# VHH binders against q12xb4: the designs that were tried, part 23

Target 1, 267 residues: q12xb4
Amino acid sequence: MLDFVGLGLFDEKDISLKGLEKIHNADKVYVEFYTSILMGTDLEKMEMLYKKKITVLSREDVEQHAEDWLVDAKDSNVVFLTGGDTMVSTTHVDLRLRAADMGIKTTLIHGASIASAICGLSGLQNYRFGKSVTIPHPYVSNRGVRVVSQTPYDTIKNNIEAGLHTAVFLDIDKDKGYMTVNQAMEILLEVEGKLGEGVMVDRLAVGIARAGSPSPVVKADYIEALRDYYLGGPLHIVVIPAELHFVEAEALVKLAGAPEGILENID
Short names: E, the ipSAE of ESMFold2; O, the ipSAE of OpenDDE; V2, 0.75 times the mean of E and O plus 0.25 times the DockQ between their complexes.

## First folded at step 12 (VHH; framework vhh_8pnl_2)

Design V2 (at its last look DockQ between E and O 0.01; V2 from the best seeds 0.00; counts 0 for: pae O 15.9 > 2, placed apart)
Fold by OpenDDE, look of step 12:
Formats: structure tokens, C-alpha cells, sequence
Structure V2 (fold): chain B 267 residues (1-267), chain A 122 residues (1-122)
């Protein structure tokens, strides 16, 4: 049996009791930290609390060599741990499908998700969100050209036109690190500079840092100002709101420090 | 491709004032951090002042409150108000724009103007 267990948002204590029970009953416990990471803990603390040895899997282990460790689940209880909630990443879905193809029964134990946490922290309504998008780290191509993805810009634009908010996930890279809200704003503004469609000009944005921690930061401001705002340590995420309901605007002002002027623009 | 054009330079007496302007074309002005640099004859180009896209300002030590950098995004124009000018302020003044400048203070500039000459002499 293979149990997918979401660990929650921040530290080892965010796991559900059901998740903990699965770990205690497991013969083998794996974890991946490349889709998400618990910034408030480490492997040692996790192992101490969970009373189980945990094996860290690389991206390659999960995406290319999953069959090598999935096979254990045929004859024993295997737990696969992820930050946040399980099955949010398509990678996890693929893993589950592979397990199914192998005749392995799977179960899901859910954890707290940043997808819902951003609504709670910002006051934005969850049903008003459109397609989410990830801002990837810019990279230099084989031709020596710096490549900046325009996909986030387009996704945000489309959502705004549809009257929908956008959850903007920020890239995690082993070499480049955790993308910050500041970097994200820079990238979006860079794309704005190139395209000139006006989507990011004076656009309201919400930066969120360390959701689930004892000291989360939620800051709403125009994108240009937010780029200059220090939110502290990772993890970061961005929300680009579309048209706001009055309650949302009030929440952003009172809870996220948004400019009061946004209340005047609400019909 | 963007272009920056400086104006407002000229001859002024010590203690006098000048207002430099930098107009942009070909890029989204509001998205860029802006800066003024100067280069005196025989000296290296040095930062005078910079302003982020969000309006945060930073000044060189020699400015000492004499200069003010500001921007008007609606007009896509950067300004440098220079008061209490000294002969040592004589230089070619350049406008620069960067999409990479943030609160960290480091910038690689994407665009440069051709410069406007400021001469402070009795």
C-alpha cells in the first residue's frame, strides 16, 4: 500500500493525526522537497517527531525512477510525504497513476494547502480565482539568451479580463533558490516592459510570506511598490487580484495593508 | 528598443539651481527603476541618485540633500532638481533605466541617455 500524506504548510507539527498514524504504521517513509518545503523544520526534527526514518527523494527519483521505490509498496506499507497538500502537483498524480498501474492500492491523507491559505490570509474569496500559474526562474538558453516566460503575464491578463484572481506560485530551484515576491514582481514588470499591454502597470498585488508560520506576512500594494517591500524569509507566494468586492477590498486594506484608495474604486 | 533623452543642462553660477529632465520612449516607463549618473572630465562615471519603480530614492554621499530625484510616470519623465550647485558638480549627467533595480540597491541598466552637460562656474 502507498499512502500519500500532505505535511501542511510550515513545520513538522502541521501534519494531521491521520497522517502521523500512517507514518507510524509505515515500513518505509519517503519525502520530496522539490515541489514544496517546510521552512520551519528539517529532516531531523521530522524524524524525531514522527519517530520514523525518512528517505529524501530527488526530483529524478520521483519523475524518472519512481518504479524503483514504488515496488516496495506492493509488499509493505509505504508513505510518500509532500509539503502542503498531496495531489496538488501533477507529479503526484502521475505517481499515483503509476502506482495504480502496478496494482498498488493508494490512499490520500490531505494536509493544509497554500491554495486555500492565501484566501484566508488575504481575505480574497476562493471561488473568484481562475487558473493558477507558476513563475519560473529566468534562465539562459543554450544560445546564450536570457529567457523570461510570458506565460504568467498572459495567465494573469486572461484572469483579470474574466474578473478572476490569480494565484501565482513562485519557482523553487535547487541552484537558484526560492523565488521571492520581489523577484516575481521584477519578472512581471520586466515582461510588462517588453509587451506594454498595461496589465502590470499600477496593478494591485498581494505578497504572502511564510504561510502557516507563527509570523506570516501579507502585504498588498501596487506591484511597483510591492517590488520594493521586504517580506522576509521564504516561502513566498503572490496573488494578483482582479476586480474586488467590497469585502475583499476591505480585507486587503485592513489585513494586508493595501492602500485605502482601492476602496474608492469599487463599484 | 527604449530611448532616454536628457535635457535641462547648462551654465549656472555657484549656488544656483538646475532641473534636469529625462524623457523616455519605446518602453514602459513606470516599470523601470531610474537613475542619474554623472561623469566629470578625467573622472569615472558615478551615481548621483536613483529611484525605484516604487518611488524609493537613494543618493550619493556628495549630494547631501542638495539634489532631489523624482519621476512622473504619466509623463514618462525623470527629473533631477539640483540646488546649491558647486563647481565640483560640473559634469555630463546621464539618465539610466533598469528593470532589475529593487530595494537591494544593485542595478544593471538597460538604457542610457546621451547625457546633458552641467557647468557650474562663476
Amino acid sequence: as target 1 above (267 residues)
Amino acid sequence: QGQLVESGGGLVQPGGSLRLSCADAGFTFSSYAMAWYRQAPGKERELVARITSGGRTNYADFVKGRFTISRDNAKSTLYLQMNSLKPEDTAMYYCAASIKFTWSGYTEYDYWGQGTRVTVSA
Scores: ipSAE 0.000, ipTM 0.241, lowest interface PAE 15.9, mean pLDDT 91
Fold by ESMFold2, look of step 12:
Order: structure tokens, then sequence, then C-alpha cells
Structure V2 (fold): chain B 267 residues (1-267), chain A 122 residues (1-122)
């Protein structure tokens, strides 16, 4: 049997009681840290609270070599841990389908997701969100050319035109680290400079750090100002709002420090 | 702005076969979902086939049974084997790669090639 268990947002205490029960009854417990990481804990603290050895799987182990460890779930209890909620902003549905092809029963034990937490922290209405996107770290190609993805810019543009907010996830890379709101603003402005379509001109953004912690940071300002605003340590996420409902605008001013002038632009 | 490079396109008679490949991305494909899209003259780009990082595939209805998407992670190469080609398959074929799964439950493709032309003569 394979149980997918969400770890929630911040530390080892965010796991549900159902998740903890699955861990206690598991023969093998795996975790991946490449889609997200619980910044308020570490492997030792998790193992201490959960009273179980936890094996860390790489992206390759999960996405290319899943059969190597999935086979154990045919005749034992296997738990797979993911930060947040296991099927939100991950490709882990593929892993569940592979398990089904092998005749392995699967269950989902949910956890608190960053996708819902950004709504609570910012006051933005969850049903007004369009397609989400991830800003990847720029890289250098085999030909020595710096590559910066334009997809986040285009996605934000299309959502804004439809009156929809954009959740903008920020890359996590073992070598380049956790992308910050500052880096994300720089990247969006760089792409604006190349495309010149005005999408990032006078554009409000919301930076959120350490959702689920005792001291999250939520800061709304124009992109140029957020580029220079320090939100502290990881993990960071960005929201680009489109047309704001009055309650959303009021929430950004009162809860996220948005410029009061946005209240006069309410539709 | 395309770092992915497609090859293998060309002119083919109806019923013929071609194998498209996509490579030279400056990164390994092992962490990416990949896809082939096509764009016929005067039409929007449309999905042909996709493959997850773990090797699961999905095909457009019009292509199922005739084309096979595959990947060789060791060579960082994506393939599209196209059999039983029809004149309607004439299009520019594009390779695409994605880093992250989106909130809405599908994969957005972050990187695109410049395309390779496939022409199936009537």
Amino acid sequence: as target 1 above (267 residues)
Amino acid sequence: QGQLVESGGGLVQPGGSLRLSCADAGFTFSSYAMAWYRQAPGKERELVARITSGGRTNYADFVKGRFTISRDNAKSTLYLQMNSLKPEDTAMYYCAASIKFTWSGYTEYDYWGQGTRVTVSA
C-alpha cells in the first residue's frame, strides 16, 4: 500500500493526526524535498517526532526510478511525504498512476497547501485565481547563452487580461538555492525590458515569506519597490493581482501594507 | 529565445514515417515534462503528445495510434516517431519542456524550440 501524506507548511507539527498515524504504521517512509521544504524543521526533528526513520528521495528517484522503491508497497505499508499537500503544485499524480499500474493501492492524506495559504494571508479571493506559473532560475545553455523563461510574463499577462490573479511559484534548486521575491521581481522586469508590452509597468505584486510560520511576511507594493524590499529568509512566493474587488484591495492595504492609493482604483 | 532544437523534419509521402528529435537544451531532460506541439498554417499551436519526467504519455485524439513520444534521459533527447503520415499532419513541429506542475492541474511548458517542418505531400 502507498500512502501519500502532506506535511503542511512550516514544521514537523503541521502534519495531520491521520498523517502521523500512517507514518507510525508504515514499514518504510520516504520524503522528497525538491518540490518544497519545511523550513521550520529538519530531518532529525521529523524523525524524533514521527518515531520513524525517513529516507530522502531525489527528484530522479521519484520521477525516473520510482519502480525501485514502489515495488515494496505491493506487500508492505509505504508512506511518501511531501511538503504542503501532496498533489498540489507537484507532478506526483504521475507517481500515483504508476503505482496503480503496478496494482498498488494508494491513499491521499492531505496537508495545508501554500495555494490556499496565500489566499488567507493576502485576503485575495481564491476563486479569482487563474493559471499559476513558476519562475525558474535563469541558466546558461550549452552554447553559453543566458536563458530566462518568458512563460511567467505571458501567463501573468493573459491572467490580467481575464481579470484573474496569478500565483507565481519561485524555483527551488539545489545549486542556485531558493528564489526570492527580489529575484523574481528582477526577472519579471528583465523580461518586460525585452518584450516592452507594459505588463509589469505600475504593476502591484504581493510577496509572501514563511507562510505557516509564527512570523510570516506579507508585503504588497509595486514591482519596482518589491525588487528592493527584504522579506527575510525562505520560502518565498509571489502573487500578481489583477483587477481587485474592494475587499481584496482593503485587505492588501491593511494586511500587506499596499499603497493606500490602490483603494481609489476599485472597480 | 528557443534553446531546444528540433530535427528530423522533411518532405514525406502519405503513409510514410519520420522520427523527430529534440536536444541541445543545456540541461538534462530528466527533471522535465516534455511535449510535442504542432502548428499548421493559419492555425493555433496544438498539443500532439506529452510525456512526464517519469515516462507516462498522453496523445491528442487525432494522433493516437500513429505517433509515439519517447525520451532518452541519458542523451537528453526527446523523440516523436510518426507513422502513417497524412497530408493533414503537415505543420511546424515544436518541442517544449516544463519545470513545474501548475495549480490548475496541468503542466505549463517553459521552454520551446524554434520548430522543424514536416510536409506530407498530397
Scores: ipSAE 0.000, ipTM 0.351, lowest interface PAE 12.3, mean pLDDT 87
ESMFold2 (binder alone), look of step 12: mean pLDDT 78; pTM 0.793

Design V3 (at its last look DockQ between E and O 0.00; V2 from the best seeds 0.00; counts 0 for: pae E 18.0 > 2, placed apart)
Fold by OpenDDE, look of step 12:
Structure V3 (fold): chain B 267 residues (1-267), chain A 123 residues (1-123)
Amino acid sequence: as target 1 above (267 residues)
Amino acid sequence: QGQLVESGGGLVQPGGSLRLSCADAGFTFSSYAMAWYRQAPGKERELVARITRGGRTNYADFVKGRFTISRDNAKSTLYLQMNSLKPEDTAMYYCAASTKFTWGSYTTEYDYWGQGTRVTVSA
C-alpha cells in the first residue's frame, strides 16, 4: 500500500494527525523536496518528531526511477511525503498512476496548501482566481542568449481581462535558489518593457512570504513599489489581483498595507 | 545469509542461444539489485548486465542487444537470455545480489555471489 501524505506549509508540526498516523504505521517513508520545501524544518527534526527514518528522493528518483522504490508498496506500507498538499503537482498524479499500473493501492492524506493560504492571508476571494502560473528563473540558452519566459505575463493578462486574480508561483531551483517577490516583480517589469502591452503598468501586486510560519508577511502595493519592498526569507509567492470586490480591497488595505487609493477605484 | 545458484550453462555453437537462471535462497529476492558477471580464462571478471529492484536494466557494451536480463520476484529467480552467442562469450557466468538499494544509479558492490555456470561457445 502507498499513502500520499501532504506535510503542510512550513514545518514538521503542520502535518495532520492522520498523516502522522500513516507514518507511524509505515514500513518505509519517502519524501521529496523538489516540488516544495518546508523552510521551517529539516530532515532530522522531521525524523525526530515522526519517529521514523525518512529517505529523501531526488527528482530523478521520482520522475524516472519510481518503480525502484514503488515496488516496496506491493508487500509493505509505504508513505510518500510532500510539502503542501499532495496531488497538486502532476508528478504526484503520475506516481499514483504508476502505482495503480503496478497493482498498488493508494490513499491520500491532504495537507495545507499555499493555494488556499494566499486567499486567507490576503483576503482575496478564492472563487475569483483564474489559471495559475509559475515564473521560471531566466536562463542563458546554448547560444548565449538570456531567455525570459513571457508565459506568466500572458497568463496574468488573460486573467485580468476575464476579471480573475492570478496566483503566481515562484521558481525553485537547486542552483539559482528560491525566487523572491522582488525578482518576480523585476521579471514582470522586464517583460512589460519588451512587450509594452500595459499589463504591468501601475499594476497592484501582493507579495506573500513564509505562509504557514509564525511570522508570515503579506504586502500589497503597486508593482514598482513592491519590487523594492523587503519581505524577508523564503518561501515567496505573488498574487496579481484583477478588479477587486469592495471587501477584497478593504482586506488588502487593512491586512496587507495596500495604498488606500485602491478603494477609490472600486465600482 | 543468501545463496545464489546458477544454472543453464553448457556447450553451444556460434549463433546459438542459452538461457541462464539464478535461483535465490535465504534472502528476500525482491529487495535486492541483481547482476550477471562473467569471467573468461585469464581475464578479469566483468559486468554483463544489471537489473534494479524495479526492473530497470543496464548492459555492458559488448552485449549489443544480444542478451536480456530479467527477474521474476514471485519465483525468486534471475534470468539471462543470451542470443547470437559468440566464441568470445565463453566464460564462467556468475549471479550477484546487492543488499543495498541505490538511488538513481546502479550498485557496484555485491554482497552475494553464486558459484557460476559455465558457458562454452564453440563450433
Scores: ipSAE 0.010, ipTM 0.271, lowest interface PAE 9.2, mean pLDDT 91
Fold by ESMFold2, look of step 12:
Structure V3 (fold): chain B 267 residues (1-267), chain A 123 residues (1-123)
Amino acid sequence: as target 1 above (267 residues)
Amino acid sequence: QGQLVESGGGLVQPGGSLRLSCADAGFTFSSYAMAWYRQAPGKERELVARITRGGRTNYADFVKGRFTISRDNAKSTLYLQMNSLKPEDTAMYYCAASTKFTWGSYTTEYDYWGQGTRVTVSA
């Protein structure tokens, strides 16, 4: 049997009681850290609390060689751990399909997802979110050209035109590190400078750091000002609001420090 | 709804510098897009520089890097640093604020205007 267990947002204590029960009954426990990372813990702390040895799987192990470890679930209890909620913003439904093809029963044990946490932390209505996007770190192509993805800009534009907020995930790279809200604002402004469509002009953004921790940071301001605001350590995420309802604007002002003037224009 | 008050104008020789200030006497300054306009005798008022609520700036072509608009939200003050002044810069300079809150575009509508400060660059 294969149980997918979400680890939640921040540390080893975010796991559900149901998740812990599955781990305690497991013969083998696997984890992947490439889709997300719990900043408040490490493998040693997880093993101490969960009282189980945990084997880390690489992206290759999960994406290319899943059958090598899935086969264990035919005759034993296997748990697969993922940060957040296991099927949210991952491709891990593929593992469930592969397991089904092998005759392996699967279960999902949910965890708190960043997708819902940003709504609670910001006060923005969850049903008002459109397609999400990730800002990748800029890179130099094989042709020697500096590449900055325009896709995040276009996604934000389309959502705003539809009256929808955008959740903007920030890239994680071993060499370039965890992208910050500051870097994300710089990238969006760089693309604005090239396209000139005005999408990022006088645009509010919400920077969120360390969701799920004892002291998260939630800061709303215009993109130009947020570029210069230090939110502290990772992980960071951005939300770009569209047109705000009054309660949403009030929440951003009172809870996230948005300029009070945004309340004067809400009808 | 406050009162915009300009200061810092005066008489200056070509190549000189002036710093204009515009203070609000009752605005929520940080929430408004702001601009400097000027008007020479017998001419229409023209945009000099504008600044968004978030601090992005836009300048008329004739500025050519000689002027810098900035804002200090803590002091509720808008500035125009004018360097390398020319006789052609002689005009009344007006501070303007927009209450129209438009996302994604520079505003073209200003609801509040100061009474102006005179800048005279000797010929």
Scores: ipSAE 0.000, ipTM 0.177, lowest interface PAE 18.0, mean pLDDT 87
ESMFold2 (binder alone), look of step 12: mean pLDDT 79; pTM 0.801

Design V4 (at its last look DockQ between E and O 0.57; V2 from the best seeds 0.00; counts 0 for: pae E 12.5 > 2, unsure alone 63.5 < 65)
Fold by ESMFold2, look of step 12:
Structure V4 (fold): chain B 267 residues (1-267), chain A 124 residues (1-124)
Amino acid sequence: as target 1 above (267 residues)
Amino acid sequence: QGQLVESGGGLVQPGGSLRLSCADAGFTFSSYAMAWYRQAPGKERELVARITRGGRTNYADFVKGRFTISRDNAKSTLYLQMNSLKPEDTAMYYCAASIGKFTWGSYTTEYDYWGQGTRVTVSA
């Protein structure tokens, strides 16, 4: 049996009681930290609380060598841990499909997802969100050309045109680290400079840090101002609002410190 | 030159075969979900085939059964084997890569990096 267990948002205590029960009954426990990481804990704290050895899998182990460890779930209890909720904003449905092809039963034990937490922290309504997107770290080509994905810009543009907010996930990379809200604002402004479509001009954004912690940061401001705002340590996420209902705008002002002037431009 | 580079396009007779390749030395190739798209003159770019990081494949209805997408991570190369080619397959073919992030609950069709394309012409 293969149990996918979400670890929730911030620390080792965010696991559900059902998740902890699965760990206790497991013969093997694996975790991956490349899609997300719990900033309020570490492997030692997790092993201490969960009373189980936990083996860290690399991206290659999960994505290219999955059968090497999946096969054990045919005759033993295997748990696979992921930050947040395992199937949200990950490619891990592929593992469930691979397991099904191998005749392995799978279960999902949910954890709190950042996708829902941003709604509670900002006051933006879940049903007013469009397609989400991730900003990848830029890279330099072999010829020295800087390559920056335009997909986040286009997704935000299309959502705004439809009156929908955008949840903007920020890349995690072994070499380049955790992308910050500040870096994300710079990347969006760089793409704006190239495309010149005005999407990021006078655009409100919401930066969120350390959701699920005792002291999250939620800051709304115009993109150019937010570029310079210190949000502290990781993990960060961005929301780009489109048109706001009055309650959403009031929430951004009162809960996220948005400029009060945004209230003058709504119903 | 350090971005995705397609090759293997060309002129082929109806019913013939081609194998397209896509490579880039600047990628950690195994880290990406990949796809092939095509665009005929005056038409919108459309999905041909996609492959996840773990090797699962999905095909557009108009090419299913004729085309096969595959990847070779040791060579950092994506392939599209195209069999039984028809004149309507004439298009510019593009390789695309995604870091594998998804929108809520669905496979994304959005890709972060694109090649410049390779032309496939099937003579009438």
Scores: ipSAE 0.000, ipTM 0.303, lowest interface PAE 14.0, mean pLDDT 86
Fold by OpenDDE, look of step 14:
Structure V4 (fold): chain B 267 residues (1-267), chain A 124 residues (1-124)
Amino acid sequence: as target 1 above (267 residues)
Amino acid sequence: QGQLVESGGGLVQPGGSLRLSCADAGFTFSSYAMAWYRQAPGKERELVARITRGGRTNYADFVKGRFTISRDNAKSTLYLQMNSLKPEDTAMYYCAASIGKFTWGSYTTEYDYWGQGTRVTVSA
């Protein structure tokens, strides 16, 4: 048996009771921290609370060598832990399918997800979100050219034109680290400078830091201003609103410190 | 949008084979879902084959078992083995990469980086 367990947003206490029960009944517990990470805890604290040894799996372990540890689930209870909610990442779905191919029965224990938490924190309506996108870290090609993805810009543009908000996930890279809201704003503005389509000029954005923590930060402002706003430590995520409902606008002003001027443009 | 470099294209007889390669452009290859697209003259760019980070593959209907997409993360290289080529396969073939943690790369707009393409011509 393989149990996928979402750990929640921030620390070891965010796990559900059902998740904890799965861990207690497990013969082997694995965790991955490359799709998401609990910034408010560490492996030792997790093991202490869960009363179980936890083995950390690398991206390679999960995506290339999963058979090496999945085979244990044929004859024993194996738990696979992830930050946030399980199966949100395509990597997890791929892993579950691989397990199925091996004849391994799987179950899901859900955790709190940043995908829904951003709505609660910002006051934006979940049903008004369009396609989400991830901003990758820019890189220097083998030809020595700096490469910046245009995909986030285009996705946001398309959503805005459709009247939909965009959840903008920020890249987690083992070498480059956790992308910040500030970096994200810089990247979007850089692309704006290149394309000149006007999508990001004076665009309202919401930066969210450390969702699920005792001290989350939610700040709404125009991209140019948000670029210079300090949100504190990771993890960060960005939301780019489209047209706002009057309740959404009020929420952004009162709960996220958005400029009051946004209230004037609402029907 | 990208610095991916395709190679392996050329002129081949109907029924022949080609092996396309897409080399790493300096990004973390293993972190990306990859795909091959093609575009024939006067036609829209269309998906040929796709491979997830975990190695699962899917193909366009026209492939019909003739092509195989694969990846070598150690070499940071994407491949497309094309067998039983037909004149209808004549096109510019593009390599694409997607960081999408939460997307499957089903559409062109979901890919972050593209190559300049390699031309495949199937003709008697």
Scores: ipSAE 0.419, ipTM 0.763, lowest interface PAE 1.8, mean pLDDT 93
ESMFold2 (binder alone), look of step 12: mean pLDDT 77; pTM 0.783
OpenDDE, look of step 12: ipSAE 0.361; ipTM 0.746
ESMFold2, look of step 14: ipSAE 0.000; ipTM 0.344
ESMFold2 (binder alone), look of step 14: mean pLDDT 77; pTM 0.785

Design V5 (at its last look DockQ between E and O 0.06; V2 from the best seeds 0.00; counts 0 for: pae E 20.8 > 2, placed apart)
Fold by ESMFold2, look of step 12:
Structure V5 (fold): chain B 267 residues (1-267), chain A 122 residues (1-122)
Amino acid sequence: as target 1 above (267 residues)
Amino acid sequence: QGQLVESGGGLVQPGGSLRLSCADAGFTFSSYAMAWYRQAPGKERELVARITRGGRTNYADFVKGRFTISRDNAKSTLYLQMNSLKPEDTAMYYCAASKFTWGSYTTEYDYWGQGTRVTVSA
């Protein structure tokens, strides 16, 4: 059989007891690191705590050549590990379908997802989130032109118009590194300067660093101010609130240090 | 990394029972998926039953619930309880182990025992 096990948010200790039990009883344990990164751990720490050797699968191994390793689940217990929750923001339902076609039983052992963690850390209600977006690192074209994606700005605009918050994921690049909240605020302000539609003017944002760690940072402020606020090391994520319910605003003030003046404007 | 050793074979009347054992001979038993195969004269080896490290089992259709595979990792021993034996169960029975290796995908068994003979009188 094939057990999908979510690793949670930050380090090797975020695994559920059910997930750990599956690993302990597994004949083979696989992991992929291309959909998510657990910043508080590495393969060695995982293997030491879980007392199991773990084989890393590439995107090609998972997406193009799945049958080469899925066959192991016909006659042994196989565990497939993914950061966060295995089916959230991944294409891994395809593996379940392929396994079913091969007569392999699958199960899901859930892990905490960043999608739920941002709600808990900020106090913003989960059902009030619209379409998510990622801010890619800007780049310079072969012709020397700086290219900045306008899609995040437009997504945020559309969500705000619908009264919906936006979860804004921040790019990861081998050369440019992990995008910070500061860089994300600069990018959104740069696009505002080009478009002039006012979406980022006097706009509240929530910066979150190291969700799931012992010491996460949650800081809410206007984009201009948050641009200069140091949140520490990676990984960072941004939330752009739309209109706030009073309890959401109170949470941002008391839990994330938002300016108290936002409480006056939720009438 | 030693060789697997089977025991418990013998002569039995139809309807009788035997318990086969296979012992670890120099590897970390708990790291392997294990299986029983059999081979009658003039036939290819065929899977009888297999068991994962955690006890998940699969059986060939021809055993029809008559055989039970089990393992005791503390004793480094694999078992095959064979009940309601039939003349067609007459064969050499082999223990096999599949090595789990980092980065390897295999359904092949890397280590085999010498076998133990089971004879069910006609």
Scores: ipSAE 0.000, ipTM 0.097, lowest interface PAE 20.8, mean pLDDT 85
Fold by OpenDDE, look of step 12:
Structure V5 (fold): chain B 267 residues (1-267), chain A 122 residues (1-122)
Amino acid sequence: as target 1 above (267 residues)
Amino acid sequence: QGQLVESGGGLVQPGGSLRLSCADAGFTFSSYAMAWYRQAPGKERELVARITRGGRTNYADFVKGRFTISRDNAKSTLYLQMNSLKPEDTAMYYCAASKFTWGSYTTEYDYWGQGTRVTVSA
């Protein structure tokens, strides 16, 4: 048996009781931290609370060598832990499919997801979100040229034109670290400067930090102002809203500190 | 009831080589991940090398390419080829079997051998 268990957003206490029960009944517990990370905990704290030893799997272990450890589930109860909710990543779906091909029965225990948390924290309506996108860290090409992706800019533009909000995920890199809302705003403004299509001019943005923690930060402001706003430690995520419903606008003002002027633009 | 029996240990000079063997009986060898551990006098037992069911290997940092773990499922035998041996490699070497591929803790192993002694001395 293989149980996929979502751990939730922030620390070891975010796991569901059902998830904890699966761990207690497991013969072997694996975890991956490359698709998501719980910033409020570590492996030791997890093991202490769950009263179970946990084996960390690398990206390579999961993506190239999954069959090597999946086979454990043929003869034992195995739990696979992930940050957030399970099966959000295509990698997890792939694992489940591989398990099925191997004749291994699987179950899912869901955890809290940032996808829904951003709606709760900001007051924006979940059904009004379009295609999500990730802002990657800029990099220097082999030719020595700095490369900044414009894909996020285009995705946001398309969503806005369709009247949809955009969840903008921020890159996590082992070398470059956790991208901040501030960096994201800088990148979007840089792309605006290059393309000049006006998408980010006077654009309202929402920065969210440490969702699921005891001290989350939600701040809505125009991009230039948000760029200079300190949100504290990771993780960060950005939402770019399109046209706002009056309830959404009120929520952003009252809950996220958005400029009151946005209420005047509501039809 | 499974049993592991190590062999191949002995006295060797620094820079020398030894090949350890571990033969199993009483369980399905191919269904287990295997490992070599060692324990020097006054020290804790430590992992030397592991090999998965599928044959993937990993080594402790101190190995530095000197040792090679391998398995022959047809013979139900685990091997450890040790080259460029050092005095600090002196220890009792143990073979272990785990029903789990990723056995990071000694408690995760289902079977242990009695060990074979390796002494590296000039």
Scores: ipSAE 0.014, ipTM 0.310, lowest interface PAE 8.1, mean pLDDT 92
ESMFold2 (binder alone), look of step 12: mean pLDDT 80; pTM 0.812

